VH-VL binders against Regulator of G protein signaling 22 (RGS22). Designs and how they scored, part 5

Target 1, 129 residues: Regulator of G protein signaling 22 (RGS22), of Homo sapiens (Human) (q8ne09r852to980)
Amino acid sequence: KFSDLLNNKLEFEHFRQFLETHSSSMDLMCWTDIEQFRRITYRDRNQRKAKSIYIKNKYLNKKYFFGPNSPASLYQQNQVMHLSGGWGKILHEQLDAPVLVEIQKHVQNRLENVWLPLFLASEQFAARQ

## First folded at step 19 (VH-VL)

Design g1 (from i3 with heavy chain I107Y)
Fold by ESMFold2, last read:
Structure g1 (fold): chain C 129 residues (1-129), chain A 118 residues (1-118), chain B 108 residues (1-108)
Amino acid sequence: as target 1 above (129 residues)
Amino acid sequence: QMQLVESGGGVVQPGRSLRLSCAASGFTFDDYNMHWVRQAPGKGLEWVAVIWYDGSNKYYADSVKGRFTITRDNSKNTLNLQMNSLRAEDTAVYYCAREYVWYAFDYWGQGTMVTVSS
Amino acid sequence: SYVLTQPPSVSVAPGQTARITCGGNNIGSYSVHWYQQKPGQAPVLVVYYEDLRPIWIPERFSGSNSGNTATLTISRGEAGDEADYYCQVWDTSSDHVVFGGGTKLTVL
């Protein structure tokens, strides 16, 4: 169902607004930045590095991914930390693409299993059908 | 209702200081990086500075580096710009802007006018 | 620093498609955002990450980015589309946001 939303850019932006009004924007922000990172060709190394560092600094912190309201369980958070090569690498280096993809999977899981059902049940969505 | 409201603009002589404020409401302020962007009369947009959501990272345009300081107070939902040693070329409307994702500005205030003239 | 080049103006007849270009060395590797600014108003984000549109932006607005050119396309142009349009990137080498010089779209 989330894949269906991605193919409908108008409904994607309605979903974005829905999350904003529910104070839950971080999941889609994180997902969107990682998705765009994944679309950067490997030959554009400087752009990939800059975006990887941006994603790490913005989302992989105690406020969001390593915090109490993370889309990932404590166990999953620890697995991401180990995949990244430990806390020292998270703080001081860019993250490899497989680590970012793993993070995106946890974020997408919450978008799909928590937020998307609430959006599809919303009056605003029903009115547009 | 989401709002960004700038204040503190005015007319000042070269070499003086001004402090701009931007009051945010209707969204979770400390989830977002915030920017100042200015526009001289009849000219295009010029980026001034960014401060990250937690205040940890700041970047400035070369034209203002060393003279302007961007700050935020997340407990009061305010963004500030301290402008020292003002020059005629700093004359502009100053906007505060919210960064949604990778440096995309999805919400802007109305702007406040700063005029630097002798 | 990184330079974004836009034509100063573009003119189209009502109902025609407007294409506003943003030139830059290898801009295809950058994430490009577009803003609309009407007289006396703050800018409004119309396209981000090349081809995403914020809510309230009609699907007539679209974007593309490859090689040395990013393009904002406005199909079936109407008088309400008259505005200045700016492209924008983050320049990783300078840690600066960079705007293009702006393009005035006239629909007449």
Scores: ipSAE 0.839, ipTM 0.924, lowest interface PAE 0.6, mean pLDDT 91
Fold by ESMFold2, last read:
Structure g1 (fold): chain C 129 residues (1-129), chain A 118 residues (1-118), chain B 108 residues (1-108)
Amino acid sequence: as target 1 above (129 residues)
Amino acid sequence: QMQLVESGGGVVQPGRSLRLSCAASGFTFDDYNMHWVRQAPGKGLEWVAVIWYDGSNKYYADSVKGRFTITRDNSKNTLNLQMNSLRAEDTAVYYCAREYVWYAFDYWGQGTMVTVSS
Amino acid sequence: SYVLTQPPSVSVAPGQTARITCGGNNIGSYSVHWYQQKPGQAPVLVVYYEDLRPIWIPERFSGSNSGNTATLTISRGEAGDEADYYCQVWDTSSDHVVFGGGTKLTVL
């Protein structure tokens, strides 16, 4: 289970290397950046704003989250668009924490249901350590 | 199997131009923001510039802004640095580096040496 | 511009724990990354996001960040750990990557 990987930094990095060798790094990158955003105290407004804008610009685009390579269905993409306040707001503003959490949920779902089973069945997993 | 290979370094006089290239292989180049970082002989690391995965965002260190231009060609998996109006202070090894997450550089090339002297 | 301050050198005996500090005003609010650079080589990421390690970095390397100090800790120091170590952040006020001045670790 993905939560078990989070408790073991070495296994987390083996999974990261698996994704890298399978040209599928974007999900874990997105998940990691959002997880670190969630660790930023609310008092650190400049850091929160900067990280939110970075996540928006790097991941919420037509190449990844709003495109054919998305971890989310078209319906789920439209739900995130609606939560964000539409394209105009996405293009010009930071995203609220609930929006980022929703995105992370879809990303985590693909990590858990697609990539983790493939990793656990892989030669890289068997040969790890 | 991942590689970042810098090229285009050399010795040039002040005021001249030089173009650095970084060839990427073994990963999906257009998923990653890319950076140039330099190191003068005997000195520490100094960040130069970043270009985002799609070329849409660029940031430069103040010491090079207006003189250097970072670009990328995702169809050729190359990162470039056009360096104009070179100064002696630009003498350094120039590394290209891949940004994995929030400005963390998880892969670096071996660097190319630029020497600016009379 | 934001400044990261590192001691120029740290020395430890073999088998001892090395602690390399990175000082900055409210650095605990920043995401801190650490790099190792051995003589004649490119830097290598050893810790990112304070406490995550790439797979090729042994568990002896760890990091922490709070208040005005981030720390890279290298347990059971060995001669192979001799290198320069740099801390690094993104400075949101200047839109720059900032490195510390570097710390030379000697294991004697």
Scores: ipSAE 0.825, ipTM 0.921, lowest interface PAE 0.7, mean pLDDT 90
Fold by OpenDDE, fold request of step 21:
Structure g1 (fold): chain C 129 residues (1-129), chain A 118 residues (1-118), chain B 108 residues (1-108)
Amino acid sequence: as target 1 above (129 residues)
Amino acid sequence: QMQLVESGGGVVQPGRSLRLSCAASGFTFDDYNMHWVRQAPGKGLEWVAVIWYDGSNKYYADSVKGRFTITRDNSKNTLNLQMNSLRAEDTAVYYCAREYVWYAFDYWGQGTMVTVSS
Amino acid sequence: SYVLTQPPSVSVAPGQTARITCGGNNIGSYSVHWYQQKPGQAPVLVVYYEDLRPIWIPERFSGSNSGNTATLTISRGEAGDEADYYCQVWDTSSDHVVFGGGTKLTVL
């Protein structure tokens, strides 16, 4: 499970390296940034705002999350769009925490259901067991 | 396989211009924000500029703002730094660096030396 | 302008734990990254997001961040760890990447 990687920093980084070798690092980048956002205390409003905007601009666009190779289905993309208040809000405002969490969920699902199995089946992983 | 290779460094007189280039390979270039970081001889690291993955956003250090321009060509996997009105204090090794997450630079080139001297 | 303050040098005996500090106003609210630079070489990322470590960095390296101080910890120090170490943040107020002044680590 993906949770196992989260509890093992070394394996997490091996997973990162695996994704890197497959030119597929975007999902983990997105997940990691959102995870760090979630660790910022609510009182640190400036940092939360900045990181939210960073995440929005980097990932919540037509190149990645709303793109043809999105980790989210079209239906899920639409759900996130509605949850975020539409493109108008996405373009001009920071993302709310629930929106980021929803995005991370979809990203994690692809990491967990597509990439993690490939990682666990890799010779490199087997060699470390 | 991943590589960043800087070029364009050299010796130039104050007031002149120089254009640095960074050739990227081994990764999806347009997924990453790219940075220039410089280091004067015997000194610490100084950030110069950042350009977003699609070129939509740029930020500069105050020390170079108005004189330096960061650009990228994603079709050629190249990062560039146009340096105008060069000063002696711009003398440094210039590194290009890939931003992985939230301004963390996980890959660096070996740098190119720029010397501004009369 | 946001400023990161590092001690100019830190010395430890082989096998001992080195701790390199990075001071900054409310740095605990910032995401701190650390870089290692050996003579004549480019910097290398050793810790990012306070406590994440790239695969190319030994587990002996770890990071923490709270209050006004971020710390890079190098356990079981060895000669190969001698280098300059820099902390770094993104300053949201000025939209600048900010580096510390660097710390020279010596393993005697």
Scores: ipSAE 0.945, ipTM 0.971, lowest interface PAE 0.5, mean pLDDT 96
Fold by ESMFold2, fold request of step 21:
Structure g1 (fold): chain C 129 residues (1-129), chain A 118 residues (1-118), chain B 108 residues (1-108)
Amino acid sequence: as target 1 above (129 residues)
Amino acid sequence: QMQLVESGGGVVQPGRSLRLSCAASGFTFDDYNMHWVRQAPGKGLEWVAVIWYDGSNKYYADSVKGRFTITRDNSKNTLNLQMNSLRAEDTAVYYCAREYVWYAFDYWGQGTMVTVSS
Amino acid sequence: SYVLTQPPSVSVAPGQTARITCGGNNIGSYSVHWYQQKPGQAPVLVVYYEDLRPIWIPERFSGSNSGNTATLTISRGEAGDEADYYCQVWDTSSDHVVFGGGTKLTVL
C-alpha cells in the first residue's frame, strides 16, 4: 500500500500535507531524507557523507528517534544504538547505510500501519476518488 | 494555517545595526531548521543564514559572516537576525523560510524591507 | 564557491512546454530544488528532491537532474506560469545554500 503511494507522486504529496495538518511530519521527513540518501551513488562520497550526517543530527536524537514518541520501541532503539556503535559514534560520526536502512524500516512501519490507514480513510482522500 | 511573519525592517545608515524577527505559528517550530534569505531590489535570491531546530548549528553566507547572528527562541516560536555593521549591499527584502527536508524551503514569510543608505 | 547558471529568460507560447535549465559542475550528484516567484510575492517551492512537488503545484511541473544540468519542465504553459524561477542546492564544500540567478518565464 505504501509502495503504491510511492509510485503516485501526487498522492505522496497529499499524504505529506495530511501529516502536516496532523502535526506528524517527522516520520515522512525522516523517511524521505533516508530514501534520497539511498539513491546517491557510492562514488559521490561527499554528498553521501553530508546527507548521512544531516539525517543523524536531525532525526537520531532524544527529540525524535531516541525519544518517547519514536516509531521504534525501546528495544528497537537500543538495537539501532548498538548497530551504530554506541551513542558516542552517533554524536561524532556519520552512520553506515545499513543502520540508516534499519531506521527507515521502523519509520516506514509506522507510516504504513498508523498514518497511511488514517490517510486513506480521510475526507481529503475520499474527495479525490 | 501556517504563518511566518517578519518584522524589524527599516531605513538605517551604514555602520548601524538592526534586529529582524520572524514569528512562526501553525506548525511545530522546533521540528524545523530555519533560514534567512534576502533579495535586493530587482535582483535574485541570496541565502543569508541557517539555524538548526535546536539552535546547535549555524551557518552563514560569506557576505554576512562575522556581522550577522542568527538565533531562535523555541519557547516563543521566533527566529531572529541580528545585523551589525550594515552596508549598502545589505539593502534587501529579508525572508524567513522553513526547511522541510534536505535544505528545501517549503514555506516562506512575505519578507521585511531593510534599506541601508546615507 | 559552487555556481548555478540559469538562462536569464525563457519564452513559450500558451500550450507550449517550457524548459528551464540549471547548469552546474556535476549537478546530477546534488539534490536540486526549484522555486517560483511572482511579482511582489515571496518564492514558492514547486519542485524538491529533483522530482517531488508540493501538493498545490500541478503535475504539469516536473523536474529532472542528470550530468551537469537540472531542468524544470512546465508542460502546457499558461499565463499563470509567468514568474521568475530559481534552482537551488546545498553546497557541501562551503556549507552554503546556493541559488541560481533566476529565469524569467514569459508566456506569450
Scores: ipSAE 0.826, ipTM 0.921, lowest interface PAE 0.7, mean pLDDT 90
Fold by ESMFold2, fold request of step 21:
Structure g1 (fold): chain C 129 residues (1-129), chain A 118 residues (1-118), chain B 108 residues (1-108)
Amino acid sequence: as target 1 above (129 residues)
Amino acid sequence: QMQLVESGGGVVQPGRSLRLSCAASGFTFDDYNMHWVRQAPGKGLEWVAVIWYDGSNKYYADSVKGRFTITRDNSKNTLNLQMNSLRAEDTAVYYCAREYVWYAFDYWGQGTMVTVSS
Amino acid sequence: SYVLTQPPSVSVAPGQTARITCGGNNIGSYSVHWYQQKPGQAPVLVVYYEDLRPIWIPERFSGSNSGNTATLTISRGEAGDEADYYCQVWDTSSDHVVFGGGTKLTVL
């Protein structure tokens, strides 16, 4: 399970390298940035705003989340668009925490259901057992 | 095999220009924001500039703003730094660096030396 | 502009724990990254997002960040850990990357 991987820092970094060698780093990058956003206390408004804008600009675009290589289906992308308040708001404003959590959910689902099984079945993982 | 290779360093006189390049291979270049970081001999690290993955956003340190221009060519997997009106204090090793997550530089080139003197 | 303050040097006996501090006003609200640089080499990332560690960095390296101080901790210090260490943040007010001045770690 992906949650188990998070508790093993060494295997987490092996998983990161695995994704890199498969040109699939964006899922874990996006997940990691959102996870760190979620850890910022609400009193730290400037840092939260800056990280939310960074995540929006880096991941919520037609290259990744709203594109053909998205971890989310077209239906799920549309749901995120509704939560965001529409495309115009995405382009010019920060994203609210519930929107980022929804995005992270879809990213985590692909990490857990697609990439993690491939990693656990890899020869590199088996060699460390 | 991931590589970042800087080139274009050399000795130039004050007031002249120099163009650095960084060739990237072994990773999906246009997934990453890219940075230049410099280090004067015997000194610490000084950030120079960033360009976002699609070339849309650029930020510069105050010490180089207006004189340096960061660019990228995603079709050639190259990062560039145009350095105009060079000064003695620009003398440094210049590194290109890949940003993995929130401004963390997980991979660095070997650096190229720029010396600004007579 | 935002300033990160590091001690110029830290010494530790072999096998002992080294602690390298990075001081900044409310640095606990920032995401802090740490780099190791050995003579003649490029820096390498050793800790990012306070306490995450890239592959090949031994578990002896760890980080923490709260209040006005971030700390890189190197347990069971070895001669191979001798290097300059830099902390780094993104300063949201200036849109700049900021490095600390660096700390030279010696193990003797």
Scores: ipSAE 0.837, ipTM 0.924, lowest interface PAE 0.6, mean pLDDT 91

